VHH binders against Alsin (ALS2). Designs and how they scored, part 22

Target 1, 196 residues: Alsin (ALS2), of Homo sapiens (Human) (q96q42r690to885)
Amino acid sequence: GYIASLHELATTERRFYSKLSDIKSQILRPLLSLENLGTTTTVQLLQEVASRFSKLCYLIGQHGASLSSFLHGVKEARSLVILKHSSLFLDSYTEYCTSITNFLVMGGFQLLAKPAIDFLNKNQELLQDLSEVNDENTQLMEILNTLFFLPIRRLHNYAKVLLKLATCFEVASPEYQKLQDSSSCYECLALHLGRK
Below, E stands for the ipSAE of ESMFold2; O stands for the ipSAE of OpenDDE; V2 stands for 0.75 times the mean of E and O plus 0.25 times the DockQ between their complexes.

## First folded at step 18 (VHH; framework vhh_8dlx_2)

Design y3 (from x1 with S30E I102V; at its last look DockQ between E and O 0.63; V2 from the best seeds 0.00; counts 0 for: pae E 2.5 > 2)
Fold by OpenDDE, look of step 18:
Structure y3 (fold): chain B 196 residues (1-196), chain A 124 residues (1-124)
Amino acid sequence: as target 1 above (196 residues)
Amino acid sequence: EVQLVESGGGVVQPGRSLRLSCAASGFTFEEYAMHWVRQAPGKGLEWIGNIYFSGSTYYNPSLKSLVTISRDDSTNTLYLQMNSLRAEDTAIYYCARDSYDVWTGEWDHSFDSWGKGTLVTVSS
């Protein structure tokens, strides 16, 4: 039902925030501390990725916290944050993805391969746990890449939740249309960013 | 530079209402959670409540019935509506920006920027 879906959103958002926080503290920060990361440009690009990741993490954290308040008040669909403030979410995800893409296009991951290899080997289990990659044959750099793009998966989740919420309303209702349209927007963005 | 400027304070009689404003500049206001805190004479800081970027609010349970926090992102303004003011509400009121640090880790609702405060005196 409607309320159950909102609780699920709140719970999964908190978990997602926790995961992002772990990635930030245990992966991104150590990576930035490595020596011989390449050129100044490469390091700056990675810093930008980290900055955008942190900003996204902050947004998700606020969202998770705000959902607690939302669940204790009037739970109007139109007031749902991922619906009402969809532009903020979409823009934040887009900006983050852009930073990753820029880093990737400039050969950032290739440049990280050598200086990060010891770190990645030492933290293989952590990488696998955070990325949910269980295949032992997956290269560590590929796992790292998966981690960087992990936030994009949450867009699919938002789309799914919004669609689920839409089913709680009559098809002809404005709530249904708004939820469905918003769901489509999140899904489209997820697909677009996932192709990069 | 981050700037927060409180206004609206003054001398009011008990039972009256007062609305404080906080003008924000130097950062993307709409992205940040904001807080109100106060300091009564001879007392420590007391947290009043906060408002997230979403507009959702959370209040000190002891003050919840008497205060309302709102924001206008189009004007970068934070508001604190206070009703039924009492003498014990006499304090300097501050708006504060929620902390944003790349490496803070956990969400702890700390503050990284403060205004200079506005004095509210409730007196008959």
Scores: ipSAE 0.494, ipTM 0.770, lowest interface PAE 1.1, mean pLDDT 91
Fold by ESMFold2, look of step 18:
Structure y3 (fold): chain B 196 residues (1-196), chain A 124 residues (1-124)
Amino acid sequence: as target 1 above (196 residues)
Amino acid sequence: EVQLVESGGGVVQPGRSLRLSCAASGFTFEEYAMHWVRQAPGKGLEWIGNIYFSGSTYYNPSLKSLVTISRDDSTNTLYLQMNSLRAEDTAIYYCARDSYDVWTGEWDHSFDSWGKGTLVTVSS
């Protein structure tokens, strides 16, 4: 039902925020604290990734808190934040995914200096846990790719939840139309960004 | 350059209401959670509350019945409505912007920009 799907969105958003916060605090912050990370270009690209990741984490945190307030109020579908502020979400995800793509096409994590690679190797169990990779034979660089492309999976989740919410309304209703259109928009972006 | 300018402070009698404003410029105001913080004479900083980009608000439990925070994204303005003012509400009132860089948590109150404040004095 409608209320159950809203609670699912709120609960999963809170979990996603916690995941992003852990990645930021346990991986990105310690990594960027190292004195030598690599060439100037590689470091600048990684710093841009961290900047866009932190912006996305901030957006998701605000969204989670807003959903908690939303659940205590009227709960009208047109006031749902991912509908009303969809361009902010779509832009923030696009900016992040562009930053990680730029970093990866220039060589990515493999071109970091030895201290950074050693940090990542030492923390491989943490990286595997955070990325939710089930195959323990997965190589470090594949774990890192899975981890930093986790937000594309979240876009698919938004599209799915929005469709669930839409099924709670008549197909002719403005609520159904808005929810379905928004779901398609999030799914289209997820497919586009995942092809990079 | 990020700028936050508070206004609306002054001397006011106990029991009255007052609305403070914070004019924001130099950033995309509608994307940020904004906060009000105050400092009474000789005291530390006290967080009053915030408002998210969505318009949702959260308040210091000690103050939540006395204050209302609102925002107008079309004019880049943050507001603090205070009611039933008391002498202990005498303070410098600041608006502040969240930090979201890699070095800070979202809600650890590590604000990256502050106004210079507006003084509110509650006395007869």
Scores: ipSAE 0.436, ipTM 0.742, lowest interface PAE 2.5, mean pLDDT 88
ESMFold2 (binder alone), look of step 18: mean pLDDT 80; pTM 0.801

Design y4 (at its last look DockQ between E and O 0.64; V2 from the best seeds 0.00; counts 0 for: pae E 2.2 > 2)
Fold by OpenDDE, look of step 18:
Structure y4 (fold): chain B 196 residues (1-196), chain A 125 residues (1-125)
Amino acid sequence: as target 1 above (196 residues)
Amino acid sequence: EVQLVESGGGVVQPGRSLRLSCAASGFTFSEYAMHWVRQAPGKGLEWIGNIYFSGSTYYNPSLKSLVTISRDDSTNTLYLQMNSLRAEDTAIYYCARDSYDIWTGEWDSHSFDSWGKGTLVTVSS
């Protein structure tokens, strides 16, 4: 039902924030502290990735906290944050993905491979746990890449929950249409960013 | 540079209402949670409440005053509406920006990193 879906959104949003915070503190921060990361440009690009990642975490954190308040008040669909403030979310995800893409295009991961080898080997289990990659044959850099793109998975979840919420309204209702349209936007972005 | 400028304070009689404003500049206001805090004479800082970028609010459950926090992102302005003011509401009221540290992994709804010079509210008959 409608309320149950909102509770699920709140719970998963807090878990998602926790995961992102762990990635930020246990992976991104240590990576940035490594010596010989490459050129100044490469380091700056990684810093940009970290900055955009942190911004995303901050928004997700606020969203999780906001949902707690939302669940105790009037639960109008039009006031749902991922719908009402969809532009902020979509833009933030886009900006983050752009920063990752820029890092990749400049050979950032290739340059990161050598200086990060010891760190990645030492933290292999952590990488696998955070990325949910269980294949032992997966290269650590590939796992790291998976972690960088992990936030994109949440866009699919937003799309799914919005569709679930839409089913709680009459098809001819404005709520239904808005929820469906918003869902499509999140799904479209997820697909677009997932191809990169 | 982050700037927060409170206004709207003054002397008011008990039972009256007052609306404080905080003008924000130097950062993307619409993305930040914002706080109101106050300091009564001879007392420590008291957290009043916050408003998230979504407009959702959370208030100090121990607060006896009737307060409403709102924001206008188009004008980068934070508001604190206070109703039925009492003498114990006399304080300097501060607007504060939510703490944003890229390396802190924990969400703390009561942390802030910047605040204004404050505006004095005196409730007196």
Scores: ipSAE 0.810, ipTM 0.898, lowest interface PAE 0.6, mean pLDDT 92
Fold by ESMFold2, look of step 18:
Structure y4 (fold): chain B 196 residues (1-196), chain A 125 residues (1-125)
Amino acid sequence: as target 1 above (196 residues)
Amino acid sequence: EVQLVESGGGVVQPGRSLRLSCAASGFTFSEYAMHWVRQAPGKGLEWIGNIYFSGSTYYNPSLKSLVTISRDDSTNTLYLQMNSLRAEDTAIYYCARDSYDIWTGEWDSHSFDSWGKGTLVTVSS
């Protein structure tokens, strides 16, 4: 029902935040702390990825906190943060995915200097765990791609939860329309970004 | 250039209320969590509370009954409403912007990357 779906959104957002926070602290921050990462252009593109990732992580953390507060209140659907502030979410996800795509099309992780490649190889088990890749024969570069495109999976999850919430209302209601439209927006963005 | 300008301070009698404003410019105000902090004469900094981009607020437990934080994203303005003021509330009041870069900016760490110059509130007969 409605309350169960709200708790699902809150619980999965906390879990997603925890994942992003671990990637930030255990992968990105140590990687960017290395003295020699690569060419100036490659380093600039990776720094842009880290910047957009950090902003996304920040958004998700605030969202999780807001959902906890929301669950103590009246819980009106129109006040749901992911509906009310959808432009911020959609833009933040788009900006992040654009940054990782720009990095990858210019050569990506394969163009990093040896110390960075060595760091990534040394941490391949951690990368696989964080990315939730099940096939242990998966190559490092594929693991990295899966890891840094996890936010697209989250967009699909938003769309699914929003649709579940919509089914708790009459089709003619304003709540149903807003939830259905928002679900469609998140799904459309996920599909658009996923083709990259 | 990030700029935060507090206003609304002054001398106020005990028991009265006061609303402080913080005008923000040079950044996308609507995306940031914002904070109020104060410093009484001869004391350290005391965190008052914050407000997330969503409008959700969290307060220092010792002050929660006395203060309300709000924001107006259309005018890039942060507000602090203080009620039932006492002499102990005499302080310089600052607004601060949260930070979130790769090295800092944990949303829950209260790591501030920009501060206003403050506005003095004096609670006196």
Scores: ipSAE 0.483, ipTM 0.748, lowest interface PAE 2.2, mean pLDDT 88
ESMFold2 (binder alone), look of step 18: mean pLDDT 80; pTM 0.803

Design y5 (from x1 with S30R W103Y; at its last look DockQ between E and O 0.51; V2 from the best seeds 0.00; counts 0 for: pae E 2.1 > 2)
Fold by OpenDDE, look of step 18:
Parts: structure tokens; sequence; C-alpha cells
Structure y5 (fold): chain B 196 residues (1-196), chain A 124 residues (1-124)
């Protein structure tokens, strides 16, 4: 039902924030501290990725906190943050993905391979836990790549929950249409960013 | 450079209402949670409340019934509406930008930027 879906959104959002926070503190920050990461430009690009990741994490954290208040209020669909502030979410995810793409285009991951190998080997279990990759044959750099793109998965979840919420309204209602349209936007963006 | 400029302060009589404004610049305002704090003469800083990017608000329980925080992201402006002002509300009021950590386990009310404040004097 409607309320149950909102609770699920709140719970998963807090968990997602926790995961992103762990990635930021235990993976991104240590990576930034490594020596011989490449040129000044590549390091700056990685810093940009980390900065955008942090901003995204901050946004998601605020969202999680706001959902707690939302669940104690009127719970109008139009006031749902991922709907009402969809532009902020979409823009933030786009900016983050752009930063990753720029880093990748400049050979950022290739440059990280050597200097990060000891770090990745030492933290293999952590990488697997955070990425939920259980295949031991998966290369650590691939797992790292998965972690960088992990936020994109949440866009699919937003789309899914919005669609679920839409089913709680009459098809002819404005609530249904808005929720469905927003769902489509999140899904479209997820697909677009996932191709990069 | 991050800038926060409070305005709207002044001398008001008890029982009156007052609306403070905080003009923000130098950062993406719509992404940040914002806070209001105050400092009465001879006292420490008192947290009034905050507002997330979503518009969700949290208040100091001691002040909740008397204050309303709102924001206008189109003008990068934070507001503090105060009603039924008392002499005890005399203070310098500051707007502050939230730090990037809201889940520290404790409501730490951490701030990374402050305005210069605006003085509110409640006097008969």
Amino acid sequence: as target 1 above (196 residues)
Amino acid sequence: EVQLVESGGGVVQPGRSLRLSCAASGFTFREYAMHWVRQAPGKGLEWIGNIYFSGSTYYNPSLKSLVTISRDDSTNTLYLQMNSLRAEDTAIYYCARDSYDIYTGEWDHSFDSWGKGTLVTVSS
C-alpha cells in the first residue's frame, strides 16, 4: 500500500545514505590520499568526483531525514520530496555522473590501477561488501567501478517506488499522472546514465 | 565566497511579530540545509531550528510554537518568522549554513558558515 511504500522508501534511503557514507569515508578518501595518482588534472578530476559524490550523499541524507518528518505528516503525494524536488535530484545525479565520465575519459581508472592496487587488495572484502559483488573472480578495479556507479541504481529504485505509489491512485487522477511522469523521468535518467 | 547576510532586525514591542531574512550567495543554496541561531546578551548560542532542502523543518522545542523557518530557493533567501515576541527574545540572530554531515548520531547542529547577524530588541 501507499504508506508501506513510503516507509520502505524511508528505510532504504537511510540505508543507502549509510552505504554512500561508508564508500566516501573508506574508499574515496583513501584513494584521494594515494601517491602517484597521475597528473594534476586527473587528481583534480577525482577530487571533483569525490566532491559530487559527497554532495549527492548530503542530498540523500537530507532526504532521508525529511522522510521521517513526512511520515508523521499529511503525506500528500505532491509533497513527496523525490517528486516535488525531482529537478534537484536529477541535476545532482547528472552532475555526479558527468564527473565520473570526465574522470573515465581522461583514463582515470587506468591511472588508479597501479597506485590503488595495494589498497584494493587490502580492502577486497570491504569492496565486495559495499558493492554486493560476490564473485571472487571479479577484478577489483571492476568492483571499484561498480561502486562509483552505485548511486545510479538508486534512480531505478526511485522510479520503482514512484510507480508503485501511482498505482494507489485513480488512473484519471492528477496524482497518478504526476507520479507516473516522475517515475519515467527517473527511469529515463537511470538508463541514460547507466550507458556511460 | 560563501556569504550570508541577515536583515529585518530592529526594535519591537512585546507581543509583536517579526520576520527576519537571510540572503545567501556564493554557493548552491538549494542544496543546503540552513539554520537559525541566536545569542542573547551575556548568554551562549542558542539553536532555533533548521530547514532542509526539502522544506522540512526542525525546531528547538522551547521555541517551536513561536517560530517558523522557511526558504525561497528562487531568491536564495532564508526566513525566520517570529511571533509573540518577548523581552527574552532579545538577541543577535544569525543564519548559518549546515555542514555536510547530518547523521552523526547526535544532533550536532554543525555549521560551516555564518552571517554577521541582525539585532532584535524586544522592549516596551
Scores: ipSAE 0.741, ipTM 0.878, lowest interface PAE 0.7, mean pLDDT 92
Fold by ESMFold2, look of step 18:
Structure y5 (fold): chain B 196 residues (1-196), chain A 124 residues (1-124)
Amino acid sequence: as target 1 above (196 residues)
Amino acid sequence: EVQLVESGGGVVQPGRSLRLSCAASGFTFREYAMHWVRQAPGKGLEWIGNIYFSGSTYYNPSLKSLVTISRDDSTNTLYLQMNSLRAEDTAIYYCARDSYDIYTGEWDHSFDSWGKGTLVTVSS
């Protein structure tokens, strides 16, 4: 039902925030603290990824806290944050995914200097755990790609939960239409960004 | 340039209410969590509470029944409503902008911008 789907959104958002926080603190922050990461262009692209990742992580953290407050209140569907503030979500996800795509197209993690590659190799078990890759023979670069494209999966999850919420209302209701339209919007973005 | 300007402070009698304002400029206000912090004479900083981009608020448990934080994204203004003021509420009140750079953790209220503060004096 409706309440169960709201709790699903809140629980999975806090879980996603924890994942992003771990990536930020255990991978991105230490990596960027290294003195020699690579060429100026490569470092600038990676710094842009980190900047957009941090903004996305910040958005998700705020959203998780907001959902906790929402669950204690009136719980009107039109007040749901991912509906009311959808442009902030869509823009932040787009900006992040554009940044990681730009980095990868220009050579990505393969072009980092040896100290950075050594850091990533030393932490390969952590990277595999964070990315939830189940094939232990998966190469480091594939693990990194899976890890940094986790936000695309989250957009699909939003679309699914919004559709579940919509089914709790009559099809002719304004609540149903808003929730279904929003679900479609998040799904379309996920598909668009996933094709890049 | 980021600017935060508090106003609305002054001398008030115990039991009265007061509304403080914080005018924000130089950044996209609607994207940030905003905070109120106070410092009573001779005391350390005390976090009052925050408000997320969504309008959701969290408060210091010891102050929860006495304060209300709100925001108006159309005027880029943060508000602090204080009720039933007591002498111990005498303090300089600051608004602060949250930080989200790569070095900020989820529990870090490492504010990157602060106002100059506004003095509230609760006195008979």
Scores: ipSAE 0.503, ipTM 0.769, lowest interface PAE 2.1, mean pLDDT 88
ESMFold2 (binder alone), look of step 18: mean pLDDT 81; pTM 0.808

Design y6 (from x1 with N50Y I102V; at its last look DockQ between E and O 0.03; V2 from the best seeds 0.00; counts 0 for: pae E 7.1 > 2, placed apart)
Fold by ESMFold2, look of step 18:
Structure y6 (fold): chain B 196 residues (1-196), chain A 124 residues (1-124)
Amino acid sequence: as target 1 above (196 residues)
Amino acid sequence: EVQLVESGGGVVQPGRSLRLSCAASGFTFSEYAMHWVRQAPGKGLEWIGYIYFSGSTYYNPSLKSLVTISRDDSTNTLYLQMNSLRAEDTAIYYCARDSYDVWTGEWDHSFDSWGKGTLVTVSS
């Protein structure tokens, strides 16, 4: 029902925030702290990825905290942050995915200097755990791609939860229309970004 | 580019209320968490609380009963309402913009910008 779907959104958002925070602290920060990472262009692109990733962490953390407050107070659908500030969410996800796509098009992790490649190889089990890849034969570059495209999976999750919430209202209601429209926006963005 | 200007300070009697304002410019105010902090004469900084972009608030437990933080995104203004003021509340009050902390990944009350402050003096 409606309350169950709200708890699902809150719980999964908190879990997603924890995942992004771990990726930033355990992978991105150590990687970018290395003395020789690669060419100037490669380093600049990776720094942009880290910057946009951090903006997502900030957004998702604030969202998770707001959902905790939401569940203990007024629970009107129009007050949901993911609806009220949908353009901020969609733009932030787009900016992040653009940054990782730009990095990968230029050669991505394969063009990093040896210390960076060694760091990633040494931490392959951690990367696999964070990415939730089930096949232990998966190659490092596939693990990295899965890991850094986790936000697209989250967009699909938002779309699904928003649609579940919509089914709690009359089809002609303003609540249903807003929830369905927002669900479609998140799904369309996820499909668009997943094709790159 | 970022500017934060506090106002509304002055001399007030004990037991009275006071509302401080912080005018923000040079950034997209509605996307940032904002903080209030204060510094009493000869003391260190004391964090008062913050307000998320969503409007949700969190306060220093020792001050929670005395303060309310609000924001008006249409006027780019942050507010601090203080009630039942005491002499101990005499301080310079600052508003601050929360920072993106790329390397910690968490809200740790890091600031990248803050104002010049407004003095509140509570005396008979």
Scores: ipSAE 0.021, ipTM 0.473, lowest interface PAE 7.1, mean pLDDT 83
Fold by OpenDDE, look of step 18:
Structure y6 (fold): chain B 196 residues (1-196), chain A 124 residues (1-124)
Amino acid sequence: as target 1 above (196 residues)
Amino acid sequence: EVQLVESGGGVVQPGRSLRLSCAASGFTFSEYAMHWVRQAPGKGLEWIGYIYFSGSTYYNPSLKSLVTISRDDSTNTLYLQMNSLRAEDTAIYYCARDSYDVWTGEWDHSFDSWGKGTLVTVSS
């Protein structure tokens, strides 16, 4: 139902925020401190990735907090933050993905391979936990890549939950239409960013 | 929109002092801890130190004797005083806003916003 879906969104958003926070503090930040990361340009690109990641993390955190308040309030669908402020979310994700893409295109991951290998080996368990990759045969750089793109998965979740919420309203209702349209936007963005 | 703009960089001779500034806008500056970091050519990011909203400071032990961080909340400005500059201090200096954990209400001492940086070149 409607309330159940909102609780799920709140719970998963909190978990997601926690995960991103861990990635930020325990992976991205240490990576930035590594020596011999390459040219100034590539390092700046990584810094941009980290910055955008942090901003996204902050937004998601705020969203999680808002959901807690939402669940204690009127719970009007139109006031749901991911719906009401969809443009902010979509833009933030887009900006982050753009940063990752720029970093990737410039050979960022290849650049990290050597200087980060000791760090990645030392934190293999953490990487696996955060990425939920349990295959021991997966290369650590691949896991790292998975972590960088982890936020994109959440867009799919937003789309799904919005659809679920839509089903709680009459098809002819404005709530239904807004929720469905918003869901489509999140899904489209997820698909678009996932192809990069 | 959060904006951080560093200034005060330039070319200085070894042994000289330099004061960098960071102008903050787009957020309540007084409620955030702020960081200074730097990136030397071809090197990774090096953390210099941070200052809490309360004014308390913490520095990289390797740089503690050479730097002082301060803030003016009335002008939304962060400062980095550097003394006895050396060639190895040549770098782009960035101010960064500390990340706030909105769920726990705690500071995690990460960064969520960066300036574009200001270049400091120490050369004889």
Scores: ipSAE 0.020, ipTM 0.297, lowest interface PAE 4.2, mean pLDDT 88
ESMFold2 (binder alone), look of step 18: mean pLDDT 80; pTM 0.796

## First folded at step 19 (VHH; framework vhh_8dlx_2)

Design g1 (from w5 with F53L; at its last look DockQ between E and O 0.08; V2 from the best seeds 0.00; counts 0 for: pae O 9.5 > 2, placed apart)
Fold by OpenDDE, look of step 19:
Structure g1 (fold): chain B 196 residues (1-196), chain A 122 residues (1-122)
Amino acid sequence: as target 1 above (196 residues)
Amino acid sequence: EVQLVESGGGVVQPGRSLRLSCAASGFTFEEYAMHWVRQAPGKGLEWIGNIYLSGSTFYNPSLKSLVTISRDDSTNTLYLQMNSLRAEDTAIYYCARDSYDIWTGQHSFDSWGKGTLVTVSS
């Protein structure tokens, strides 16, 4: 139902925030603290990824918090943050995905210096855990790609939840249309940004 | 009980460099992005730049002076390195703790220091 779907959104958003926070604190921050990361260009691109990642984390964290308030309020669909402020989400996700894509296009993690690669290798198990990669034979670079494109998966989740919410309204209702349209936007963006 | 204390301000000649410090306490410093802002006499607040947990920095593109923001999480200290200072850089400089508003999509500040005065004069 409507409330159940909202709770799902809230729960999964908090989980997602936690995951991103872990990635930031356990992977990105230590990685960027290394003395030798690679060429200036590679480092700069990675720093941009980290910056956009951090901003995304803030948004998601705040969204998670706001959902708690939403669940205790009137719960008007039009006031749902991912709906009302869809442009903010879409832009934030786009900016991040653009940064990670640029980084990868320019060579990505493969161009990192040995200390960075060593660090990543040392933490491969953690990376697999964070990326939810179950295949033990998955290469490090693939794991990293999966990890840093997790936000795209979340966009799909937004789309799904919005569709679920839409089904709680009459087809002829404005709520239905808005939810469905928004869902389509998130899904479209996810498909556009997706690498898999 | 968040506390931010700026220091390092003073009178400097044009073209000189100055490094400001912000001592943070009362919160887990390493978990917050931090900002530098300034207020020149008779002017409004101007955002200088910020630094994220990752160490990544962003700066106001309108700044004429060269600035570098850094942080030392081991000492809970935020830094602002300013080079090639000009008279227009005269201001009270504040450090501020980051807060993000999802309604506006903008970063704001939930805590401020008392500021440190920087005077650039011949």
Scores: ipSAE 0.011, ipTM 0.254, lowest interface PAE 9.5, mean pLDDT 90
Fold by ESMFold2, look of step 19:
Structure g1 (fold): chain B 196 residues (1-196), chain A 122 residues (1-122)
Amino acid sequence: as target 1 above (196 residues)
Amino acid sequence: EVQLVESGGGVVQPGRSLRLSCAASGFTFEEYAMHWVRQAPGKGLEWIGNIYLSGSTFYNPSLKSLVTISRDDSTNTLYLQMNSLRAEDTAIYYCARDSYDIWTGQHSFDSWGKGTLVTVSS
């Protein structure tokens, strides 16, 4: 029911934050610390990805912390951050996904210099674990794409949990309408960003 | 340009309450966690607490129940309510914007106000 869905949201948000933090600290930070990454354009695009990723990670961290407090106190649906601040969430996900798309359109990880490619190959098991790709035959570039598009999966999960929460209210209620509309917004964005 | 301006400091009697304000401009206030920090004469910086975009707050355990942090996103203002003030609460009080930079791997403060002095004395 309602309480179970809130606990699911809180648990999965903390897990997602942990995963984003690991990607940042174990992949992005070491990669961008290398002396020779590639062309000036490629490096600038990757730096923008890292900047938008950090902003998204920051937002998710705040959300996770607030859900812990939310579960110990007032549990009113309209106070949920993904409802109250939905525009901020949607914009942050869009900005991040735009940045990774721009990077990939301009050649992406395949155009990185040898030290960067060596780092990524050396860490292929870590990348596979973080991306949750189970097929050991999956190529490095596909693993990287899966990893950096994990936020699309999270948007789908937000849409699902919001729909579950909506079913706890009468269809004519303001709560149902807001939860359903927000669920639709997250799902529509996920589908739009996931086209490829 | 990011600006944080504290106000509400002054001389107050022991046992009284005081509410400090921090006016924020030059950034999207609602996106950021905000902090209060103080520095007493001869002491280092002491973290008071923070408030997330949701309104959820976390406090230094030693100041628990003596302080309350709130925010008003419609006026871009951060507040610190202090109760039962003691002489040891005499300090310069700063508001600070939380910042998150991938290179440090941790949250940090990237903007500070100039502070407002609170003096607790008879």
Scores: ipSAE 0.209, ipTM 0.628, lowest interface PAE 4.8, mean pLDDT 86
ESMFold2 (binder alone), look of step 19: mean pLDDT 82; pTM 0.815

